VH-VL binders against q9yfq1. Designs and how they scored, part 14

Target 1, 117 residues: q9yfq1
Amino acid sequence: MLPVNPRDLEKMMRRLGIKVEQLSADEARIVLGSGETMVFRSPTVIVMRAKGQPPMVYLVGDYTVEKPREETAAEITEEDVALVAEQAGVSMEEARKALEESGGDIAEAILRLKGEE
Below, E stands for the ipSAE of ESMFold2; O stands for the ipSAE of OpenDDE; V2 stands for 0.75 times the mean of E and O plus 0.25 times the DockQ between their complexes.

## First folded at step 4 (VH-VL)

Design sa4 (framework fv_siltartoxatug; at its last look DockQ between E and O 0.06; V2 from the best seeds 0.00; counts 0 for: pae E 9.9 > 2, placed apart)
Fold by ESMFold2, look of step 5:
Structure sa4 (fold): chain C 117 residues (1-117), chain A 119 residues (1-119), chain B 107 residues (1-107)
Amino acid sequence: as target 1 above (117 residues)
Amino acid sequence: QVQLQESGAGLVKPSETLSLTCGVAGGSFSGYYLSWIRQPPGKGLEWIGEIYHSGSTSYNPSLKSRVTISVDTSKSQFSLKLSSVTAADTAVYYCARGRYLWLRYFDYWGQGTLVTVSS
Amino acid sequence: DIQMTQSPSILSASVGDRVTITCRASQSISSWLAWYQQKPGKAPTLVIYKASSLESGVPSRFSGTESGTEFTLTISSLQPDDFATYYCQQYNSYPLTFGQGTKLEIK
């Protein structure tokens, strides 16, 4: 059974070979699969580590949820895509993908598409 | 939205067994300690005991000899049995959810059900 | 068992008053103390956890403080909705125990 007291919990976990570390954090953020973000202000962070096992992290505290940032591919315009396609001699789709992977940097996108030995 | 709801007989005869069930909705069953807490009319709150989904229990020593808390994970329900009741066991009975594994304050409560022990 | 002693048992106050309710633990409970509000015929609702942390949706006029084994709940400007009975609860050790309650009523 788990004890109700954090100090007793630490002792029990140590007997099981589990190291417990408590951290005071200024902020913690969890980006969810939906794109929403849970924002914790001044949470208590409890890290549990056992040899040979993945660490476990508990966040204790209040949080708010922020909506996903509207994500577009680095302000890529159709003119940018056309320029990359023309300069690199590739399809518009290939140029768009390269431009997206390059964070909207036209020169980098062209260079990556022309990466020849 | 987490919801807890008590059910069971509202009248129990002295010396018999009080039996209540709490249904838990909203996927909050696993990973939480679930408690029974009672309140005699016009009086304060008394923690009866708790159960984890594994079946592990802890009971108030004042009631331990007479109390059994059980869980049915397939139905998302847990139950209270209190044997050999007397008039002193007349109370509103609440089920409640402990917030975290280590931090047993109660963020969700059922609406409560009055159980009267009388002849 | 850890005894939680609340004072006063009954507190009469007016809308707009600053109100303080005290809870004393019979031994150290660190910060593992919660406050609940209960209206007649209703279940308790969580107000404060960890002695001073406000539960989500609770108005900022509620606050909690601690000093040693003494804990206080303060309502800075009492509203009509705040008239209720208040309970403290320790979660440091088994058995979990509550204070006997403080009834906050209209003066």
Scores: ipSAE 0.007, ipTM 0.552, lowest interface PAE 9.9, mean pLDDT 84
Fold by OpenDDE, look of step 5:
Structure sa4 (fold): chain C 117 residues (1-117), chain A 119 residues (1-119), chain B 107 residues (1-107)
Amino acid sequence: as target 1 above (117 residues)
Amino acid sequence: QVQLQESGAGLVKPSETLSLTCGVAGGSFSGYYLSWIRQPPGKGLEWIGEIYHSGSTSYNPSLKSRVTISVDTSKSQFSLKLSSVTAADTAVYYCARGRYLWLRYFDYWGQGTLVTVSS
Amino acid sequence: DIQMTQSPSILSASVGDRVTITCRASQSISSWLAWYQQKPGKAPTLVIYKASSLESGVPSRFSGTESGTEFTLTISSLQPDDFATYYCQQYNSYPLTFGQGTKLEIK
């Protein structure tokens, strides 16, 4: 339905009273709900603006899909939990939950727990 | 929430002109393709035509010679005129809005209005 | 015009059944196909768009597939609320065209 050629797209959109801007980008990334990331290298970016609508962006180019970095869920050790609990002044259960949410990052877990105070 | 509503005479005599209006409320009027679609009793759906807020139109070739679609952006309305009607034009007429700027599938529909062509 | 041939015209099934409706395009329409559900006296409602994308609010028992110019709408386990007429519609080319419809009725 939409022309593949950006030039043709521009022409079509102009006829419809839509402002079209073409940009060049070195890279574009789209983080998907699945956790995967679409990575475009040197894509053409087409921004379309129509009255009464938010801008729409088209990325034109090949892309790769990157899997979420399996954050090696650092095995949360009991020692880690104890450390977080002690530093944040919370129960072991609360500390464990914070560590799980922080992917095993002790510093982040502590900050999260302290920020809730 | 976006609402579409058809209005117009439900009875038209043969050879006369069918005239309907669709009001769009609760959402953006501009930036979407607005369509008329009809459905004869007990039959399928037929796309009549569409209009953009700029006034650009596209019609089904089967009806092109008889169809005129217009838009009034100030009133957030668009209209359908179908001339030289016959019994074959008896149908429920729907107005519908395309999903996004350039997409021509329809996520919002009017409730439809029956237009009967009878002498 | 792109002809959309829908089959079957009538489908009788029971609650709990797996049912499939097919739509074939006379030429390539890419993935630009939508499915609608219509109940008597009501306007059609969008079920599937882009051949396989489920519209928000539509139960997950509905699914769409595409293979070349053949498209299918599948209901994995038919519910009482699913008995209706279904239409496919291509939006690849003008004029926009619909399939002739499939009436899904209780067996």
Scores: ipSAE 0.025, ipTM 0.665, lowest interface PAE 4.9, mean pLDDT 89
Fold by ESMFold2-Fast, scan of step 4:
Structure sa4 (fold): chain C 117 residues (1-117), chain A 119 residues (1-119), chain B 107 residues (1-107)
Amino acid sequence: as target 1 above (117 residues)
Amino acid sequence: QVQLQESGAGLVKPSETLSLTCGVAGGSFSGYYLSWIRQPPGKGLEWIGEIYHSGSTSYNPSLKSRVTISVDTSKSQFSLKLSSVTAADTAVYYCARGRYLWLRYFDYWGQGTLVTVSS
Amino acid sequence: DIQMTQSPSILSASVGDRVTITCRASQSISSWLAWYQQKPGKAPTLVIYKASSLESGVPSRFSGTESGTEFTLTISSLQPDDFATYYCQQYNSYPLTFGQGTKLEIK
């Protein structure tokens, strides 16, 4: 367990030749693989940079977890599937899968199918 | 009410061309595929082909070399020509309309017309 | 081409019976299947589309189910008007193909 005080961490990083910059931030959001979002209000944001290495971002502060917001996904209708199948020249099932992959976006589904052909 | 009605000669000589027309009343061609389907006496249904009001066609590969489907939007009708007929082409011929927006199952059918191929 | 095979070819039943007819696709067609009823001397009429959706105006005693490449049409309580030949049709890919038909006749 290392000390997690932002000031102490900054001092340690400077000793390692890492440039440390503190950013002014009103909010930070991290979207997790679960679909949940960590929301930080007025966090301390520290960016650490060393030449030849990817940057590191350190967030310090309390956070709350927001449940995944309901995504606006248009219902995939049989008519939408038929339109995509017609325009892309594919089977109904190939069109349905493309629409599902595009979240119901007809134009994206057609582009995906025609690009693969 | 949407109605489809087949018309054309009921007798065709072997080696000649079978010609039928389907009139569509009470509904539009727009957004609908229009198909020809046949049924030999005592047998099942066979899809012949389809047409869209733009003139775009698709044909059953088994019949493609002999089939032509055409459309006349000004008369609200579409037609089938089947060349080089034989006794095997004796069947009731149906026209049918696909469901709106390019769906290829058929919610409206004509009454059917029997075409007999005989000398 | 996708071959559609129906079973049985002939089914004998009595009014009030629960009857089930089956249609099998030679390859996956997902849910892209319709069922038609054809009475003697008449054109087919649509009964079920998208494997399990009941066409408007069709009695609720008709239902469709799917399992892989197998599809069934069930009539829960057979009525005199239901004696007919039934056809399945796939609309997943070209050419469109029908099953050979199942004749439902009076026992």
Scores: ipSAE 0.331, ipTM 0.751, lowest interface PAE 2.8, mean pLDDT 85
ESMFold2 (binder alone), look of step 5: mean pLDDT 91; pTM 0.943

Design sa5 (framework fv_siltartoxatug)
Fold by ESMFold2-Fast, scan of step 4:
Structure sa5 (fold): chain C 117 residues (1-117), chain A 119 residues (1-119), chain B 107 residues (1-107)
Amino acid sequence: as target 1 above (117 residues)
Amino acid sequence: QVQLQESGAGLVKPSETLSLTCGVAGGSFSGYYLSWIRQPPGKGLEWIGEIYHSGSTSYNPSLKSRVTISVDTSKSQFSLKLSSVTAADTAVYYCARGRWYLLRYFDYWGQGTLVTVSS
Amino acid sequence: DIQMTQSPSILSASVGDRVTITCRASQSISSWLAWYQQKPGKAPTLVIYKASSLESGVPSRFSGTESGTEFTLTISSLQPDDFATYYCQQYNSYPLTFGQGTKLEIK
């Protein structure tokens, strides 16, 4: 809910040329810089658009916070480990650790191993 | 799915108070503006007023002196009282849910209930 | 109050026809207009909102347009289920107001 009188807000928006649409959503997820995710279940989603401006999206509803996702071993294949090991010139164990640290990103893992960062 | 259902007496005597209740089931009651709309037999639609779950109301100025809308959030219900009725108040009365906040178009309606004002 | 005037009041048509009904606002309402379909003995159902946005679940043969204070509802290929009374509604200004209705009937 917006915290102003509805009649006054309607008049203001009309005069400003702001278009408002309500969307039905089953879920909304916002991934934060911390790696945590805000999860909204069945939120009210209001999109407000003014000409020449990016849209404003207003989410209304309770949310829960999910912990950062831990990577599973299934996301890192032996083939990926072998590829990184060959490209970076390191052991399979070192390649696997680099892949785990890069979230399975082969290119980032190779750069990490070659750059020693 | 969201369902709205009107209930109340179908016959009201002139000068008395018309009283109706709308039950909201199957969907979100809270966070939506809820309206009463009426339609006299063979005529068009007239907006009566609206309420939010907080109790905030807005009424059609033509009816404002006679209208009271109230809410019972614990029962997911809202109610209409229209005082000092006359034959001109004979109509099918609908409750309806506004899309949200500034968006006062109605995506869900009750089935309507006929209220006749007569002795 | 903003007055909404619909035309025609009655429109006779046949299945398969393209039909257009019009709604005119007495003042500017921007795009803040909805269209409803009402069948005899039933509550209205939402067809179009914000002048031209099709409500979820409504057949694509329905469309809306706007030009200044004039708004149209078009049914591109009329089906038996479409015979009903149609109402426009402005939500730009309080009180909310409806047009007087257009009855779409079988020719």
Scores: ipSAE 0.000, ipTM 0.528, lowest interface PAE 15.2, mean pLDDT 82

Design sa6 (framework fv_siltartoxatug)
Fold by ESMFold2-Fast, scan of step 4:
Structure sa6 (fold): chain C 117 residues (1-117), chain A 119 residues (1-119), chain B 107 residues (1-107)
Amino acid sequence: as target 1 above (117 residues)
Amino acid sequence: QVQLQESGAGLVKPSETLSLTCGVAGGSFSGYYLSWIRQPPGKGLEWIGEIYHSGSTSYNPSLKSRVTISVDTSKSQFSLKLSSVTAADTAVYYCARGRWLKLGYFDYWGQGTLVTVSS
Amino acid sequence: DIQMTQSPSILSASVGDRVTITCRASQSISSWLAWYQQKPGKAPTLVIYKASSLESGVPSRFSGTESGTEFTLTISSLQPDDFATYYCQQYNSYPLTFGQGTKLEIK
C-alpha cells in the first residue's frame, strides 16, 4: 500500500536518499490525450529528484475534469461590422450575424454574404 | 441555377437503415451548409441535420443517436443515413441549401422523396 | 428547443383579401426567422427571411413584421396562387425548428 499523505511520502523518499520538496501551488492542469483537462485546485505538489533521473511530481488533492477547450471567437468590434456591411452590401445587423457565425472571421463573413462565384 | 435532387430507395423495412443522397448542381456546393429536412404525410417540417463541405455536422438532438450525414465533395453530393427505422420515420425527405452561414434558412430545396417504412 | 407556434392553424379567405398569419417563439430569437410557402405535392419555397426581408422573385404583396417574439406574415391582396400552407422557421439556435404550419384555403 503506497502512502498517499504528502508528509508520509516525504518521509519515505527521504529514507531512500531522494531529494523531496513541497511546492506551493494554486492550481495544476493536466491535458489528457482525449483533450480533457484534469484540474486540481490548491493541490499539494511534491517534487522528488534522484541523480541522473528526470524529476517525479506527486499531486495530492481532489480534481475535476473539464471538457476540451474550444477556441473563443474573436471579439467583434463595430468597425469590423461596418467593414463587412460595406464590403458585402448588407445591413449592419446582417453583417454582425455573419461575423458571429464566422467567429469573427471578416473574410469568411464577406465571402458567404456575397456568395461564392 | 442551383438545383438539388434527392435519390434513394423509397421503401425501407422496420429496423433497417434509411439511405438517401442529394446531388447539388448549378451552384456553389462549397461555402454553404446543406441540410436534410423531413415531413410526415399531412404533417409539418422537421429539421434533421446539416453538414458543411469540410465534413462538419450538426444534428437534431431528437435524432442524433440514429442519424449520420456525410459529404462527397468530388461528386458535389451529401447523404443521409438514419438507422433503426420505424413507421414513425415514414416521411417525404428533402435536402436543402442553407443561406446565412451556419444556423441558416433555406433558399433552395430538392423536390423531396417519399420514404415509406413498412414490412 | 425553441418552440414555434403558428396561428391560426387553418385560415379561410377570398381572393383580394388582406390576410395575416402569426408565428410566436417560446423565447427570444431576435430577427432570425424565415417564412416558407408550400403548395400541395411541392417542396417549400422561401418567402421572407430575417423576419421582414422579401426573397428575390417573391411578389411585393408579401411582407413580414416582428414585435418581440411575435412575427407576422401578411399578404396584402390575396391571389389564387397564394393558397398554400405557410411555415415559419427560427434560425437563432440549434436545433432549427419550424412552426406547425398554417393552411390558407379558399373560403
Scores: ipSAE 0.000, ipTM 0.519, lowest interface PAE 13.6, mean pLDDT 80

Design sa7 (framework fv_siltartoxatug; at its last look DockQ between E and O 0.01; V2 from the best seeds 0.00; counts 0 for: pae O 15.0 > 2, placed apart)
Fold by OpenDDE, look of step 5:
Structure sa7 (fold): chain C 117 residues (1-117), chain A 119 residues (1-119), chain B 107 residues (1-107)
Amino acid sequence: as target 1 above (117 residues)
Amino acid sequence: QVQLQESGAGLVKPSETLSLTCGVAGGSFSGYYLSWIRQPPGKGLEWIGEIYHSGSTSYNPSLKSRVTISVDTSKSQFSLKLSSVTAADTAVYYCARGRWLQLGYFDYWGQGTLVTVSS
Amino acid sequence: DIQMTQSPSILSASVGDRVTITCRASQSISSWLAWYQQKPGKAPTLVIYKASSLESGVPSRFSGTESGTEFTLTISSLQPDDFATYYCQQYNSRPLTFGQGTKLEIK
């Protein structure tokens, strides 16, 4: 196992004849094959270079896994507005406003509108 | 196929807190409201409250001061806590799910779990 | 809260009969009414939503109507499987409220 401490990692790699560079990053994201995304906040980035090999990059820090973007991005569409309007029995304008106030959450928007009845 | 299943202690002492969990399998929480509904033996149905996957909740005013509903999307579970229970809280407790993007009626129900309040 | 008054509380009928259960709301609930069927020891099952929309898989002998604040569930020709307790439920406003139920029993 690699040492958790980036400094220790650097020393170890130097002994192996590997050039090590530490970089600072505000964020790092890895999109996985599954569609999920690993998100690192302010990770330590270590780039290791050896002759004749592509560089290896280590991200050191805690990370979270986000759902695929397709599932997380809630954009307000005309279809959404129409749906809310139909379900709540309100005008398109009222539905649009409710959706905007609800951050695109259709169910929440409907709930708000129905609560006003 | 969506399945809901209640779990928790079936016996609770007076003044203690009733705690139940509902596991949801075969579907997601996204776009659905999840509710708790109870039915005292031989009586009708009472809506306790609901929660959305975002954590937004709505409670029956008759129980609001004693009820807490929470959700754990990572475990596909949502929970009910009812504090300061009395014999009047003895009932079969159901978890139920509303239709996708629909509010207020329920197309999927758990089998229900009996909770008896007794010393 | 919106009160749902359901009638009758008990209804005795025979196989083949046409029966009607009524539910009256204390105030307007638009069309936001559902009907459930419940058998002993089982959870309720959805029969009608939006006052008159038949849930998928429910026999066509079931139907719902609305007139103002009055709603009806009708079974055109009772089958043995239909004997159960039925509940109306409004979802116009929170808190969600149910009728007291109608036990449909065999005569």
Scores: ipSAE 0.000, ipTM 0.616, lowest interface PAE 15.0, mean pLDDT 89
Fold by ESMFold2, look of step 5:
Structure sa7 (fold): chain C 117 residues (1-117), chain A 119 residues (1-119), chain B 107 residues (1-107)
Amino acid sequence: as target 1 above (117 residues)
Amino acid sequence: QVQLQESGAGLVKPSETLSLTCGVAGGSFSGYYLSWIRQPPGKGLEWIGEIYHSGSTSYNPSLKSRVTISVDTSKSQFSLKLSSVTAADTAVYYCARGRWLQLGYFDYWGQGTLVTVSS
Amino acid sequence: DIQMTQSPSILSASVGDRVTITCRASQSISSWLAWYQQKPGKAPTLVIYKASSLESGVPSRFSGTESGTEFTLTISSLQPDDFATYYCQQYNSRPLTFGQGTKLEIK
């Protein structure tokens, strides 16, 4: 069981060479490699610093998992296709395909067609 | 941000048991000591006792024979029962909590609920 | 049990005054003392912990000091919002105990 009074707790942490700081937080988010996000609302956030080690951050509390939002494609007009075709020096068909692959982003479509990143 | 809310009957007859529940929203019990504190109308504050999420308790010796504090982590609640009440137990009852692993002072308080002991 | 004795019981002051409230412990409590502010009909709010550490969001005009078993809350320039009842509380030992309160009222 943890020490009941703050002096005993502080003494235990000092013996271990651990400095403890509680942060005020409204929310914490962990973006996972899957694209999902763990969302902690009003978590307890504890930073522990041990001598010679990187700081450790603990999140204490319940969380929910949010799935990645589906990207909404921008509308693609014939005017957009014509602009991409002209600027990139390609056919309308090639321009349309590049726009679709870029989610309707004209600048990105042009850059991909020109071979610029 | 953590929110504490007291609930329970506001009127209790003498010799019966006072029963209150504190709901914890926006956080959990893990790593915290949770306390009940009372204040008779127009008077000062009295610490009743505390509970850790494991169920371990400590009570004010002046009330120990009559008090039970319990926790239900699945409902995010902890409770107070005070038996054999008299008019002297009329008070505003607060639930309160400190910071993680810190015991003894309280930076989160419920709004308080008045419990009147009267026939 | 550790008794906490506050003085004065009632303090009359004007906006802009510097005021001092004291709290004496019946035995050593090291620095394990908190100060609370309470307005009528509301729960107490933490002002100071560990005798002199200012709680987040509390105005810097509040300060706490200690000398032996005597603890002092000082408000350097009273504001209208500061008129309230103040309690000290020791957390060195069980049972946790509070002072009887100091009512700070407008003169």
Scores: ipSAE 0.000, ipTM 0.574, lowest interface PAE 12.5, mean pLDDT 84
Fold by ESMFold2-Fast, scan of step 4:
Structure sa7 (fold): chain C 117 residues (1-117), chain A 119 residues (1-119), chain B 107 residues (1-107)
Amino acid sequence: as target 1 above (117 residues)
Amino acid sequence: QVQLQESGAGLVKPSETLSLTCGVAGGSFSGYYLSWIRQPPGKGLEWIGEIYHSGSTSYNPSLKSRVTISVDTSKSQFSLKLSSVTAADTAVYYCARGRWLQLGYFDYWGQGTLVTVSS
Amino acid sequence: DIQMTQSPSILSASVGDRVTITCRASQSISSWLAWYQQKPGKAPTLVIYKASSLESGVPSRFSGTESGTEFTLTISSLQPDDFATYYCQQYNSRPLTFGQGTKLEIK
């Protein structure tokens, strides 16, 4: 949580020559050195910019941690299943099975489900 | 920081149309299904239907003939119309957002608004 | 439509107890099930999704398990804030359906 309210923070940053901008975001992902990914849904994004300095980005909100890429690539995410289910018009479990059979290839799973109907 | 809030008349006469609107603040409509769920006093939850920003809808078959859900992305709102109401339609009506696409579990809910069907 | 049946309808317990609430689907839904907590006069709040995944911000004393068409929500050490009505909900297919609810009350 931010120590001060946004109004006070903006005044302070402006005094230091830092521009503060708040962005609306649907999702943010941070890939960590461990290979794990922090996933934020609908976070508040605050970008601070100072001349001659790289921007500073603050993410405010709850997050979940996804397994490392190798494990995540081997494991089908529920988001992948939801995308296939949406596009093919099938149940979540039917979509998951199609993804499993396609080795996680979303496009192949969708084509298989649409072609079989 | 997504917030949903229901609004509309709290009293509807039998045989008339129940009309509610849900305002959505702090988030995008893209990638999310928006649902209406109701709860009669002292009873459980019943899913009414859902809508996507494209206007694509899905309704509970038990209510399909009486339900229309619409979306107005320019006003960040979606609305419910339930026709030919009876006392059985008296309930707290909630709007809620699904997690993402076909992930139809709800991480954000409105406060709920009581609609009483009475003459 | 997939019907969800919860048991028991009412569960009496004391602070510190371990409690288990059961939900059964009328047909296979795999892991596509969520659990909600609802306090009087409030909207439901998400506790568990995908049968066993803990929602962000929910205390670790909550857990979910699955076995075929049977699902359980377990609270390992009841706190005063946990007395509420709990609902399961399947999201394998539309229409989305909820269990009838389990009221967890003070013994």
Scores: ipSAE 0.495, ipTM 0.805, lowest interface PAE 1.5, mean pLDDT 83
ESMFold2 (binder alone), look of step 5: mean pLDDT 91; pTM 0.944

Design sa8 (framework fv_siltartoxatug)
Fold by ESMFold2-Fast, scan of step 4:
Structure sa8 (fold): chain C 117 residues (1-117), chain A 119 residues (1-119), chain B 107 residues (1-107)
Amino acid sequence: as target 1 above (117 residues)
Amino acid sequence: QVQLQESGAGLVKPSETLSLTCGVAGGSFSGYYLSWIRQPPGKGLEWIGEIRHSGSTSYNPSLKSRVTISVDTSKSQFSLKLSSVTAADTAVYYCARGRWLQLGYFDYWGQGTLVTVSS
Amino acid sequence: DIQMTQSPSILSASVGDRVTITCRASQSISSWLAWYQQKPGKAPTLVIYKASSLESGVPSRFSGTESGTEFTLTISSLQPDDFATYYCQQYNSYPLTFGQGTKLEIK
């Protein structure tokens, strides 16, 4: 990772038998083993190829970590359901539905069940 | 979501030093090349110089004897000092960010700040 | 220093036109050229880099080509939002240098 101009870097890599291509990308996503995704917006994508080796892809840019779509709702535990049911004075089933609708937010679920916004 | 913003005095007297700061928010400071570019009223763009996160600098030879660019990573900012100014230094001054490995072009620019050199 | 010369200095066109702006380098710069759009009172914005690569978020009607030391920026179907001053910039060698600009105005 040497901070040289792109032309000088390509010349240096060429002397090492490595072909370097710079690609423009709107977005790059890396799905991690946890199911989370690293999202790069408008990264620089560098592809390096050497004879007899798999290509190396190098991403440069800022990224954010995005939860999997299925995890957009906060995790709901039986303890959370019981707490909401007791505090709001409703059944466990009603408390569970309120928690699902609030994305696992206990305070919001209680307010919904008590009729407050 | 990277935002660059220039700040500093809008009026500088001839022979004095022009001093500007660029605040960088919302993005990584490392791995990028940060430049100052100016534009006199009604004219084109002129590159002044650049600085890396490491503090290493490159300056336009036409301005090299008068220019100093410095970086403060703890404040996420970099600064320009241009000494011995004249009316010819009147311009809108921009700070801009260049991508690593694509050092010579700029994907994010500050809004620009007008600096007028007059007595 | 590498000198960048743009032509024309002023280009008058109508909405829907195909327009081409040219930039010539005084020396070989390979493909190390960018194009910027600047609207009055605003900072420049990147349109094209590496001669022909479209910056993310820029409409597909913009394109860049190269032939030796001659580079072109083309807008295939001009829209009202495209009237601006356009600058080319080489980044093959330091110091970085810009063209003098081409003002695209309403006919």
Scores: ipSAE 0.000, ipTM 0.515, lowest interface PAE 17.8, mean pLDDT 80

